# VH-VL binders against Pyroglutamyl-peptidase 1 (Pgpep1): the designs that were tried, part 34

Target 1, 209 residues: Pyroglutamyl-peptidase 1 (Pgpep1), of Rattus norvegicus (Rat) (q76ic5)
Amino acid sequence: MEQPRKAVVVTGFGPFGEHAVNASWIAVQELEKLGLGDSVDLHVYEIPVEYQTVQRLIPALWEKHSPQLVVHVGVSGMATTVTLEKCGHNKGYKGLDNCRFCPGSQCCVEDGPESIDSIIDMDAVCKRVTTLGLDVSVTISQDAGRYLCDFTYYTSLYRGRGRSAFVHVPPLGKPYNADQLGRALRAIIEEMLGVLEQAEGDISCCHQL
Below, E stands for the ipSAE of ESMFold2; O stands for the ipSAE of OpenDDE; V2 stands for 0.75 times the mean of E and O plus 0.25 times the DockQ between their complexes.

## First folded at step 20 (VH-VL; framework fv_durvalumab)

Design um3 (from ug1 with light chain R55K G93S S94H Y97W; at its last look DockQ between E and O 0.89; V2 from the best seeds 0.74)
Fold by OpenDDE, look of step 20:
Structure um3 (fold): chain C 209 residues (1-209), chain A 120 residues (1-120), chain B 108 residues (1-108)
Amino acid sequence: as target 1 above (209 residues)
Amino acid sequence: EVQLVESGGGLVQPGGSLRLSCAASGFTFSDYWMSWVRQAPGKGLEWVANINQDGSYKWYVDSVKGRFTISRDNAKNSLYLQMNSLRAEDTAVYYCAKELPYESWAFDYWGQGTLVTVSS
Amino acid sequence: EIVLTQSPGTLSLSPGERATLSCRASQRVSNSWLAWYQQKPGQAPRLLIYDASSKATGIPDRFSGSGSGTDFTLTISRLEPEDFAVYYCQQYSHLPWTFGQGTKVEIK
C-alpha cells in the first residue's frame, strides 16, 4: 500500500520595492520543478509582502494542507549564503509593507510568546547539507529581521507549533543562480524532513516509556 | 441551503449612524470569514470590510476606516456593520457575503442586500 | 490598490454565440487569485469562477476562466438567454480586494 504522501508547503515572496523579481519566489519555483520526491506532496505559494495577507494566508495554509512542514523562503539583500533561521520573534515590526501598512501593536500575535524556536534542529540540517557538497554555502541565523520574513516565520511557528522553517536566500545571481538556489532548497528541505522524522520518533519512544 | 439576510438599511442624514445586520444560516458560520461589499446605485462593486472566524482580524477599505466597525456573533450566526459619520458617498446597497475557505478569498454566497441612503 | 480593467464595456451577442470577457490587472495577481461574478438586474452577484479557473458549485460547464499574472479571461462557450448580465472580476491577491468596473453582456 503506497504510503500516503505527506504535504509540505513552501512559500516565497512576491515583488518588493524596486525589485520586480524576488529571488525567494524564483528559488521556490525552481524547487517546484525539481520536486521533493514521490513521497512528498509539495504545495507552493507566492506571498505578497503584506502583513495582513500573511495573517490570513499562513493559518489558512496550515488548515488546508495539514502539512508536516511549512518552509518559508525570503530574500536578504545582505546575504551571501543560504541562511537557515532558528527563531522567530513576535515584536518589533515597524516597517511598512507594500500596502503602506504596519501592525499598530508592532507585534505578530497578541499576547504571544516573545520568540518561538523551530523544532527542527537547524544545526543538524546545516551540517548534513554541507556534507552533501553542494555548490551553495549554508549558514545559521537567530534573527530573520523585524519585517515580513520574520513576521511570516513567527506566524507559522505559532500556528504550526514550531513545525516551520525560514530560509533566506541571496539576491538572484549574487552569488547563486536560480538553479543553484532551487537545488539548495531541495536538499535543505529533504534534510529538514529527515530531522523532523527523527525527532518525532524520539518523542514517541519517550511517551511509550 | 446557505442563506444570508441583511437588515438595518434605511435613510439617514449625513453624519448619522446605522447598524447593519446579517443573519446567516445553512452553514457553519463560525468556520468562515465574512465580508461586507457595497454597490452604489448604478455602479460597480466595492469591498468594504471583512472579519475572520473569531473576530481577531478585521480589515477595511481605506474610505471607511475609523468610521465603520465590522463585528460578528457566532452564537447568533450574525454579522454586523456599525456605520458612523455617514457620508453621501456611502449610499449603496450593502451585501453580506460569505468567503470561501482557506486562501480562496472570493465570495461564494451573497445576501440580497440592504439599501443605505445618506441624504440631507 | 490593484485596478482591474474589464473589456469590453459592453458585449452585444446573440444566444448561442461565444462570449469572451477580459480582465486586466494593473499589477500582478499572485497565485491566480482572481474571481468572476455574474450579476443580474436587481439581484446579488453570483460567484462563477475562483482562483482564475476553478468553477464554483453549480456553475454550468459553458463558463470557464483562464489567465495568470495580469491578464484573465472569462469565456462563455454558448450564451444562454439567462447569461445576459453584468460580469465582474475581482482580485484577492492584494488588499484591498478590488473589482473590475464590469462588462455588460447584452442581447443583440
Scores: ipSAE 0.570, ipTM 0.849, lowest interface PAE 1.1, mean pLDDT 94
Fold by ESMFold2, look of step 20:
Structure um3 (fold): chain C 209 residues (1-209), chain A 120 residues (1-120), chain B 108 residues (1-108)
Amino acid sequence: as target 1 above (209 residues)
Amino acid sequence: EVQLVESGGGLVQPGGSLRLSCAASGFTFSDYWMSWVRQAPGKGLEWVANINQDGSYKWYVDSVKGRFTISRDNAKNSLYLQMNSLRAEDTAVYYCAKELPYESWAFDYWGQGTLVTVSS
Amino acid sequence: EIVLTQSPGTLSLSPGERATLSCRASQRVSNSWLAWYQQKPGQAPRLLIYDASSKATGIPDRFSGSGSGTDFTLTISRLEPEDFAVYYCQQYSHLPWTFGQGTKVEIK
């Protein structure tokens, strides 16, 4: 093969609060077993629930892998659907992490934009995934909260110029098991890559290159 | 040929202050996070603090937070540790250490260490 | 805080023997972010292994690392005279970063 394999980074979160076993990391591990096909180099990481670690790790992953897409997966304790987040927000971070720390500035990036939209058309992804007839429900949100999920998402959107996505999953067994979540993540990410490739193809046609 | 050379250790009374320096050579100093790691005499190792490339992020172990300040001067290829309100339990050899890049944050090069003794 | 417990405390072996050093974490270490260091008397530590199994630059093939989660192992396949030292494991997955208490490998 002449073209290098596309790098995709997918993260889940480590333990925090009542989530001694975090559904998001379990789902990402199931995704890793399934893979994203032979044309994709999939790299997975478990993110500790620590603002300082997120601030260092996320830029480092973008730098190391130069990925086409970074997808962050987090658990939402009250959710009953798999949720695609359209944007991340810069301010309002007051909750303490696992180290009893929160940013003094209460923001992800000092002087950064108030919000950053993903360049991924989440409505299109949601529609395309729904037509596949999966046994999980997929919905859309514009507010990932104001804790490590949204902090990570904004940081990644900022560093990746919008080429990032965030997927919230419900807790294991409420209602989906690990296998269902892993298959859902694979389907979602495959559609996200498809949407990105179409957008890049459109840009190439416009530039005659 | 990476070299890290610490200096500034010595004997200090409890409550005193001391400033450690680390001179770096053989690599592009400004490209890397740098750490201080200490070792009490006859004891194991303890990570103390680190600092990113431009000094905008600084991390500390809780036992030194508010008393120690890590800093760097990239024009001088130098790392510093300002230690205030010193206690007996701060007695240790202090090592300057270079971290690996990206997500693998182990310490690949260490200085020879400088001894800090806090005693009446 | 993740506590790393190394065993045994002391290994007494002869040159040419195989050394197996254990490091057990009180909580799961994420992403195999665990390193091994060697320290000889009066010297600074030397990085041997990072990310549980990756050899640092210039480290001989006789050193290898393995493990994940809570259980990690450093193996020295055939001890050389220069390998008698104290060995430390270190995790860098959760703040604060922590070291084990050390295993001393000494001449029998």
Scores: ipSAE 0.807, ipTM 0.906, lowest interface PAE 1.0, mean pLDDT 92
ESMFold2 (binder alone), look of step 20: mean pLDDT 93; pTM 0.951

## First folded at step 21 (VH-VL; framework fv_durvalumab)

Design un1 (from ug1 with light chain G93N S94H; at its last look DockQ between E and O 0.94; V2 from the best seeds 0.82)
Fold by ESMFold2, look of step 21:
Structure un1 (fold): chain C 209 residues (1-209), chain A 120 residues (1-120), chain B 108 residues (1-108)
Amino acid sequence: as target 1 above (209 residues)
Amino acid sequence: EVQLVESGGGLVQPGGSLRLSCAASGFTFSDYWMSWVRQAPGKGLEWVANINQDGSYKWYVDSVKGRFTISRDNAKNSLYLQMNSLRAEDTAVYYCAKELPYESWAFDYWGQGTLVTVSS
Amino acid sequence: EIVLTQSPGTLSLSPGERATLSCRASQRVSNSWLAWYQQKPGQAPRLLIYDASSRATGIPDRFSGSGSGTDFTLTISRLEPEDFAVYYCQQYNHLPYTFGQGTKVEIK
């Protein structure tokens, strides 16, 4: 029997600053090796730390793949846990990217909302993943930090009508290795897909009336 | 059949200006990013500038920033390059190019090119 | 800016022979965002390969691309008379987008 596969896009970031080898991209490559099961078409991309490239690439990925979910993975140099970000923010983008550029408007979308919440219940995902007993600690945040991570997240939330998530990972070996981060990403994304399926079922029941 | 036809090249003195045009046909022009790519006589290729579907994003190589302006008119299926403060090193054949859609930003169709010569 | 260095500068071969052209990047090119073009004298370039290994529309299967990271290869498995031209690689990973200096494939 033919079954439609769910498209999921997962991105990590390329080099910047002290991160010549970016933990987020390494983690996404490990996720790609593991896969998300036979029912999911997983597509991975490494995002250059460039505002202009993000502005072009993110809408293009949404259009090309029509994904059920887009997950962006970034590194947080001071973090020791894997962090789920609840929302993205439109304004405050003053830092220069790898091309020494920043948006003239200092925002992702002119006249866009100040913030956009993911439609994914991150508290539920965090609880579900914690129940699995992974060797990685998972926490929640509401502020992705007003640089390329948050810029990418907001852009994706805007274009994908909230069907996006952002996951911050710590640097490699501080404390988790690439395999641990890859397995954590797989578990997190699988739970995100589960939460989305439950929400779709609830909407279907309401609309029957 | 996709076609791109450039015009507006010629001989110009240093410091002068030219406006290049590119007439597009055979595809939905407004759906695609468009580029200008140049080639100095006997030399290789250099990407110059590109522009998105509605003109809200315009990107340039550093050597032309502040001097060149890319624009488009989707009602006329036309791409433009306004070149000001021209220098001898701007001498080249200028190609209009269509970019592939989505994330594969190679140039799948090119015009025949128009020659710009900057000399006194 | 990413510099692409092509090798060899000139490749002298006969029809029917296999051609192997190299393109090396000064830094990693992510996501296989590299293309190959053919250009004949007095003509515009023609796209052959995009995303390192995907053939463009209408390109015969004797053209193939491979590689990742910093090292990319264009192969023409059996040269035809119309394949004698200059070949360029191009990256679209980092701004500004850049081309290699070209490899000329000529009749021996």
Scores: ipSAE 0.696, ipTM 0.871, lowest interface PAE 1.6, mean pLDDT 91
Fold by OpenDDE, look of step 21:
Formats: C-alpha cells, structure tokens, sequence
Structure un1 (fold): chain C 209 residues (1-209), chain A 120 residues (1-120), chain B 108 residues (1-108)
C-alpha cells in the first residue's frame, strides 16, 4: 500500500522595495526543481510582501493541504548565513508593507500568545545539516524581526500548532548563489522532517508504556 | 444549486445612503469569502470589497474606503454593503460574488446584480 | 494596483473559428493567480478559468487558459454561437483585485 504522500508547503516572498528579485523566492524555486523526494508532496507559493495577503493566504494553505510542515523562506539583507528561526512573535508590527499598510493593532493574532516556538528542534536540525558538510553555513535565531517574515511565521505557528519553520537566506550571491540556497533548503527541510518523525515516534512509544 | 440574490438597489441623491443585501443559498455560506463587484453602465468590472468567513477581515477598493462597509450575517446567509456619502461615480450594477476557496480568489458564482443610481 | 490590458479590444470571427485573447499585466502575477470571465449582455459574468489554466466547473473543453508572469491567454478552440460575448481577465495576486477592460468577441 503506497504510503500517502505527506504534503509540505514552502513559501518565498516576492519583490520588496527596490529589489525586483527576492532571494527567498529564487531559493524556493531551486528547491522545487530539486524536490524533496518521492514521499513528499511539495507545494510552493510566492507570497507578496503584504500583511493582508498573508492573513488570508497562510490559513488557507493550512486548510487546503493539511501539511505536515510549512516552511517559510525570507531574505535578510544583513545575513551572511542561512538562519533557522526558533520563535515567532505576535506584536510589534509597525512597518508598512508594499501596499503601505500595517495592522492597526500592530499584532498578528488578536488575543494570541506573545510568542510561539516551533515544535521543531532547530538546534538539532542545525547540527545535522552542518554535519552534512554543505558549502552553506547555517545558524540559529530567536528573532525573525517585526515585519512580514515574523508576521508570516507567527501566523503559521499559530495555525499549524507549531508545525512551521522560517528560514532566512542571504541576498543572492552574497555569499551564496541560487543553487547553493536551493540545496541548503532541501537539506534543512529533510532534516526537519526527520526530526519531526523522531519526535512523533518517541511520543507514541511513551503512550504504549 | 448555488444562488445569490441581490436587493436594495435604487435611485439615491448624491450624499445619500443605501444598503444592499445579498441572499445566498445552495452552499455553506459561512465557509467562503464574499465580494461585491460593480459595473458602471456600459463599462467594465470593478472589485469593491470583500469579507472573510467570520467578518474579522474586510477589504475595500480605495475609492470607497471610509464610505462603504461590507458585512455579513452567517445565520441568515446574507451579505451586506452599506453605502454612505454616495457619489455619481458610484452608479453601477452591484454584484454579489462568491469567492473560490483556499488560495484561488476568483469569483465562481455571481448574483444577477442590483442597480444603484446616484443622481441628482 | 496591477493594471490588466486586454487585446484586442474587439475580435470579429465566425462560428467554428479559433479565438485567442490576450491579457497583459503591468506587474508580474504570482502563482498564476489570474481568472477569465465571460459576460453576455444583461447577464452577470461567468467564471471560465481560474489560476490561469484551471477550467471552472461546467465550462466546455473548448475554453482553455495559459500563461504566467505578465502574459496570459484565453483560447476558444472552436467558437460556438453562444460564445460571442465580452471576456474579462482578473488578477487576485494583489489588492485591490483588478479586471482588464474586456475583449468583445463578435460575429463577423
């Protein structure tokens, strides 16, 4: 009986400001070319840098695909490494998006938790990926910034009960090219899925005792 | 069968107010985003506003912001558009439209429309 | 806002002929979030295509959509008498949602 393919949703952001090309979307497109293996049904989406779109689209994607994992990819102009974000925050969104809009409440979810941690052990993922010897450096962060990246991440963490990840990538070519970023994303997501599977197995064993 | 029936259109003076209603049937109304789309006589289509399933999110085209309010009553399977400070350029047939689910935000069902005429 | 420009403004054809309608966006439409509608005189629009190439329920096979980025096409492979109408494209990638100005397909 062919095990039903589990869905994984991966998103990147569209153009922002003066940047006609967003490195996060380029990286996601490279990931799409590579795939995540035959057991994973990969769905990719380009997200406009818009709060309103994120508010509607992200919950819709969770509902449509019932994914085992949603990974959001964003670009950080200050980053020199691929960064795994551990935590999303609910408040402090003051920056205007591409539509010159920001939430009036400056929060993502009304009456939501102040912060939500991913259920994925990002430290373990980082260690595992580093051991693979990729030509990309991976680091950990606790703060994705109070803009669309964190807004998106928190939304998914909230809707998916922590079954989400956010990966910041450096600008394209600084220092990594598209191919490198794609391969890095693939490796990271594969390790994330592995960590999730192990965590679920451990819980199942504890309940049989 | 999915049905959308608009009502409340009519003649109003500039600066006046009008409330449009849309009665929905044939689908689970509360599960879908709903929109208003208008069409001036002999012109093209213009999206006006939409609302999410529970009414927590509402969006408008800039030309109607501050004047129009979209709302819904899921218990009554009804969509509304309160129009205040009406202008001549608001003259149009107003359509109630159902949006597709998930990430596809096209309009799969339309009402027959109700005519709003703003004239002095 | 994204401006959608349709071409031609009017397309005069005979039944049985192939119709090709163009919709060009002023900006890239992501994820192929573009729809096509048909509108006949005195009627509400009818959804034909969504997500650039997905046919709506009940729409005949002679209607097809293609394209990505900024350029999209609606094709009617063989025009039927009932296909003479105005066709609109619409993007839902960005708020506000916007429509093209329409292409009229008329009987030659």
Amino acid sequence: as target 1 above (209 residues)
Amino acid sequence: EVQLVESGGGLVQPGGSLRLSCAASGFTFSDYWMSWVRQAPGKGLEWVANINQDGSYKWYVDSVKGRFTISRDNAKNSLYLQMNSLRAEDTAVYYCAKELPYESWAFDYWGQGTLVTVSS
Amino acid sequence: EIVLTQSPGTLSLSPGERATLSCRASQRVSNSWLAWYQQKPGQAPRLLIYDASSRATGIPDRFSGSGSGTDFTLTISRLEPEDFAVYYCQQYNHLPYTFGQGTKVEIK
Scores: ipSAE 0.864, ipTM 0.930, lowest interface PAE 0.6, mean pLDDT 95
ESMFold2 (binder alone), look of step 21: mean pLDDT 93; pTM 0.949

Design un2 (from ug1 with light chain G93T S94H; at its last look DockQ between E and O 0.86; V2 from the best seeds 0.84)
Fold by OpenDDE, look of step 21:
Structure un2 (fold): chain C 209 residues (1-209), chain A 120 residues (1-120), chain B 108 residues (1-108)
Amino acid sequence: as target 1 above (209 residues)
Amino acid sequence: EVQLVESGGGLVQPGGSLRLSCAASGFTFSDYWMSWVRQAPGKGLEWVANINQDGSYKWYVDSVKGRFTISRDNAKNSLYLQMNSLRAEDTAVYYCAKELPYESWAFDYWGQGTLVTVSS
Amino acid sequence: EIVLTQSPGTLSLSPGERATLSCRASQRVSNSWLAWYQQKPGQAPRLLIYDASSRATGIPDRFSGSGSGTDFTLTISRLEPEDFAVYYCQQYTHLPYTFGQGTKVEIK
């Protein structure tokens, strides 16, 4: 019996302004070309840099796909490594998006927790990926910034009960090209799925005792 | 069968107010985003406003911000548009429209519309 | 806002002919989030295509949508008498949602 394919949603962001290429979306497109294997139903989306769009779209994607994991990819202009974010934050959103909008409350979810950690052991993922010997360096972060990246991440963490990840990538070509970023994302997500599976197995074993 | 029925249109003077209603049936109203779309006589279509399932999010086209308020009553399967400070350029047939679910935000069902005429 | 430009403004054809309508966006439409509508005189618009190429429920096979990025096309493979109407494209990638100015398909 062919095990039903589990859904994974991966998103990248669209341009900042009218003519910018966002490295996160390029990386996600490369990932799409590569795929995550036959056992994973991969869905990719480009997210506009807009708070209102994120507020509507992210919950909708969780509902539509019932994914085992949602991975958001964003670009960091200061990053020189691929960065795994451990935590999303609810408050402090003051920056205007592409629509010249920001939440009036400066919060993501009204009355939500101050912060939410991913249930994915990002340290373990980072160690595993590093052991693979990719030509991409991976690091860990506790703060994705107080803009659309963190807003999106927190939204998914909240809706998905922590079954989300956020990956920051450097600008395209600084230092990694599109292919490198795509391969890095694939490796990272595969390791994330592995870590999640192990965690679920451990819980199942503890309940049988 | 999905049905949307608009009401409340009419003639109003500039600066006046009008409240439009849309009665929905044939689907689980509370599960969908709803929109108002208008069409000036002999012109194209213009999205006006939309509202999420529970009314916590409301979005507007810039030309109506601060003047129009979209709302809904899920218990009554009704969508509303309160229009204040009406202008001549607000003259149009106003359509109630159901949005598709999830990430597809097209309008799969429309009412027959109600005419709003703003004239001195 | 994203401006959608439809072409041609008017398309004069006979029943049985193929109709090709264009919708060009001033900016990239992400995820192919574009819809097509048909409107007949005195009627509300009717959804034909969503997500650039997905046919709405009850829409005949002669209607098809294609395209991505900034260029989208609605094709009517063989025009039926009831297909003479105004057609609008609409994007829902960015707020505000915007429509094209319309293409009138009229009988020759």
Scores: ipSAE 0.889, ipTM 0.939, lowest interface PAE 0.6, mean pLDDT 95
Fold by ESMFold2, look of step 21:
Structure un2 (fold): chain C 209 residues (1-209), chain A 120 residues (1-120), chain B 108 residues (1-108)
Amino acid sequence: as target 1 above (209 residues)
Amino acid sequence: EVQLVESGGGLVQPGGSLRLSCAASGFTFSDYWMSWVRQAPGKGLEWVANINQDGSYKWYVDSVKGRFTISRDNAKNSLYLQMNSLRAEDTAVYYCAKELPYESWAFDYWGQGTLVTVSS
Amino acid sequence: EIVLTQSPGTLSLSPGERATLSCRASQRVSNSWLAWYQQKPGQAPRLLIYDASSRATGIPDRFSGSGSGTDFTLTISRLEPEDFAVYYCQQYTHLPYTFGQGTKVEIK
């Protein structure tokens, strides 16, 4: 039973603004402690809040790992639930990053689609995770904003042909602690992998006809 | 074997211009980001600029923005640095350097350097 | 801009001794993306260590790197005559890329 291990990349963000300690990176570090089982090679990265670094780093991670799934985790200061984002958007990037830079074109990819949907059925993932009875509420969104969270998500969706997800987490302790967020991320990612594997199996069966 | 050979350094007056060249061999030049790094006499190292594989991204240290332009010609395996409006503080040995691929962007190969002296 | 501060400025040791060089960053270096270089007079720098602890191709195992966050160390377990040089640390994920000011390892 030797199967090649699946590569999964999970990222959180570094410090920005009032987030001297970014809850998204803390949650990803808790996920790393838990792991995703022996069949998954989990690679975690902390992404600086810098547009130029995102533009270089995200394609490089896709090239290096050829991952089955890339999950980006970001913090939303007003959120009270863990939110699964359905799509990323190309335009509207006017906010300055930690280097006081923003793209002159205000977009992720010139002439790219206005939005890209993840190929992951987020409604199905949300339903599956809810069945598990976690102590964390999970909801769905179609708008990750217009800053580095959505910029990173769109870039990853574009480069990964839709095999990416974005998860927003609330700030630590409002209401969930680091351990709760880490366990929620593990459960969410495990269900995402399950949904992806079923979809790929269905496609393969169609080709056999 | 990887080799990087710089040329084009020399003595120039303040406000003048120079164009540095770096000839690359021993690797697939078009696959890698390339950098210029400088070292003032008796001092440490300063990253100056880099450029991605097709030249669509060019990044600079603030002190040279608007004065220096990095470029590459992949057909000739060559990296360039056009230096305009030169100042005394630009006096340094200029190295071209190859970056490691993927997310580990250290400089694994360096040229011998070419000296630029800006003096009136 | 991330400032890297190396200590000591000069390290005077004899061949066969252990050298410990420090590099402290003004902010966290994301993912420990930090390199160490050796430079001898009249020569280009030579990559020793990347990603804090990975030895570059052809570098002897007496060179090792460690550390994370803001504190990084280069160790030369047993100095050889060819190891007397200036050593620089460098971070490469936060623009602009920056180098430390150097530590000179010299013959005592």
Scores: ipSAE 0.768, ipTM 0.888, lowest interface PAE 1.2, mean pLDDT 91
ESMFold2 (binder alone), look of step 21: mean pLDDT 93; pTM 0.951

Design un3 (from ug1 with light chain G93S S94Q; at its last look DockQ between E and O 0.84; V2 from the best seeds 0.77)
Fold by ESMFold2, look of step 21:
Structure un3 (fold): chain C 209 residues (1-209), chain A 120 residues (1-120), chain B 108 residues (1-108)
Amino acid sequence: as target 1 above (209 residues)
Amino acid sequence: EVQLVESGGGLVQPGGSLRLSCAASGFTFSDYWMSWVRQAPGKGLEWVANINQDGSYKWYVDSVKGRFTISRDNAKNSLYLQMNSLRAEDTAVYYCAKELPYESWAFDYWGQGTLVTVSS
Amino acid sequence: EIVLTQSPGTLSLSPGERATLSCRASQRVSNSWLAWYQQKPGQAPRLLIYDASSRATGIPDRFSGSGSGTDFTLTISRLEPEDFAVYYCQQYSQLPYTFGQGTKVEIK
């Protein structure tokens, strides 16, 4: 009899401006080809660069899948490493999206906390992934910017009680190709799941006392 | 049996106002986003507006922004469309529609529609 | 805004024949968030297919949907007399949500 599968949702972003290709979505598609093993139900989505759609879609994904983890992947044009984001921020959203819209309040959640930290121990994940010797450099950040990446991250952290992560990737070929990014995402997410399972095991042991 | 019944259509002069109603039954009304979709005589379909479960999100097609207001009363299982500053281009059959849940936002149930005619 | 263009405009066929209807989007429709509806004269539309390929409740197996990106297809494997109607595609991946102009399937 098979064990219940863990649900994991991973998103990338769709086109922005006149560019048809977003490295984050390409990377997520490569991840989907690789999968996360027989014990994980992986669900992938391409998120349109639209604040209103993010506000509707992210809560819906949490409700539909009841996922153990939601990972958002975005592109950073100036980045040269794969970056794990520790937290998301509520305010400062001034840039117009693909519909020429921005939130009037300039925030993700009215009266929400200024920032929300992921419950994922990103330092532990970064160390574990780096030990694997991948041909991709992984770093940590506390500031995902103030546009759709950080907006999506905060919204997901808020809805998922911190069980979300954001991974920034550099543009394709600068320096990593799609295959490298897909393998990096797989390794990162596998370590995130491992860190979460260890944390849950530790909590269970405490309740025995 | 899911049922949606529109009412409140009629003939109105340009610049006038109408309020459409949609009575819902056969499902938990408050669990779903609801939409208005219109169809001009002999023409195709146009999404007009939708509203989330508690009314905190209301979205409109650009041509009706500032003139139409969507609302709902979950205690009465009713959806409304207040239409102000009506134009000849607003002449259509207006359908009340229920959206699928989660991320699949197609319209799985429709009312029979109510005709709005805007003419002098 | 995503413009959906359906082809052909009119499809004249006999009962028992296979119907193939096309819907082409001006921009990529993310996640195959595209639906198909049937509308008969004097009636409201009826949902047939959502998310490009999922049949709605109560829809017979002869209706199937396929496609992704910008090209989507509705297939009716063997036309029944009740299938002669107008068919619309609709995208819900980007605001505003939009419909195609329709394909009329009529008896030859």
Scores: ipSAE 0.666, ipTM 0.866, lowest interface PAE 1.9, mean pLDDT 91
Fold by OpenDDE, look of step 21:
Structure un3 (fold): chain C 209 residues (1-209), chain A 120 residues (1-120), chain B 108 residues (1-108)
Amino acid sequence: as target 1 above (209 residues)
Amino acid sequence: EVQLVESGGGLVQPGGSLRLSCAASGFTFSDYWMSWVRQAPGKGLEWVANINQDGSYKWYVDSVKGRFTISRDNAKNSLYLQMNSLRAEDTAVYYCAKELPYESWAFDYWGQGTLVTVSS
Amino acid sequence: EIVLTQSPGTLSLSPGERATLSCRASQRVSNSWLAWYQQKPGQAPRLLIYDASSRATGIPDRFSGSGSGTDFTLTISRLEPEDFAVYYCQQYSQLPYTFGQGTKVEIK
């Protein structure tokens, strides 16, 4: 009996302004071409740089797909490595989005926790990916910034009870090309899924004792 | 059968106010985003505003921001549009529209519309 | 905002002919989040296609949508008498939602 495919949702961001190409979306498109194997039902979405859209879209995706994991990808202009974010934050959003909007409360979820950690052991993921010997360097971060990246991440962490990840990628060609980023994302997500599976197995074993 | 019935349209002077209502039936009203879309006489369609399931989120086209307020009463299966400081360019048939669920935000059902005429 | 430009402005055809309507976006429409509507005189619009190519419930097979990015097409494979109307495209990839100016399909 073919095990039902588990859904994974991966998102990248759209352009800033009228003509910009966002490296995160390019990376996600490359990932889509590569796939995550036959056991994973991969859904990809481009997210506009809009707070209100994120507020609607992200919960909707959780509801629609009931994914085992949601991975958000964003670009960081300061990044020189692929960065795994460990924590999302609820407050401090002051920057205006593409609609010249920011939340009046400057928070993501009213009365939500100050921060939420991913349930994924990102340190383990980073170590595993590094051991694969990819031509991409991976690092860990505790702060995704106080803009749409972190806003999106927190939203998913909140809705998915921590079953989310955020990956920052450098700009295209600085230093990695689209193909490299796509391969890196695939490797990272595969390791994330592996880590999640192990964690679930360990819990199941402890309950049988 | 899904039904949307608009009311409250009429003639109003520039600077005046009007409140539109939409009565919904045939579906779980509280589960869907709702929109107002307008059409000036002999012109195309313009999205005006929408509102989420519980009213916590409201979006507007720029031309109506600060003047129009979208709201809903789920207990009454009703959508509203409070229009203040009305202008001649607000003259249109106003449609109540149901949005598709999840990420597909097209309008799968429409009312027959109510005419708002702003004229001196 | 994304401006949608439809072409042609008017399409004059006979019943049984194929109709091809174009909708061009000023910017890329993300995730193919584009819809098509039909509107007849004195009536509300009716949803035909959503997500560029998904047919709405109750819509005949002769209606089909295609395209991605900035270029989208509505095709009516064989026009029926009831298909003569105005057609609008709409994007919902970013705020505000926007419509094309419409294409009128009229009887030749």
Scores: ipSAE 0.836, ipTM 0.921, lowest interface PAE 0.6, mean pLDDT 95
ESMFold2 (binder alone), look of step 21: mean pLDDT 93; pTM 0.951

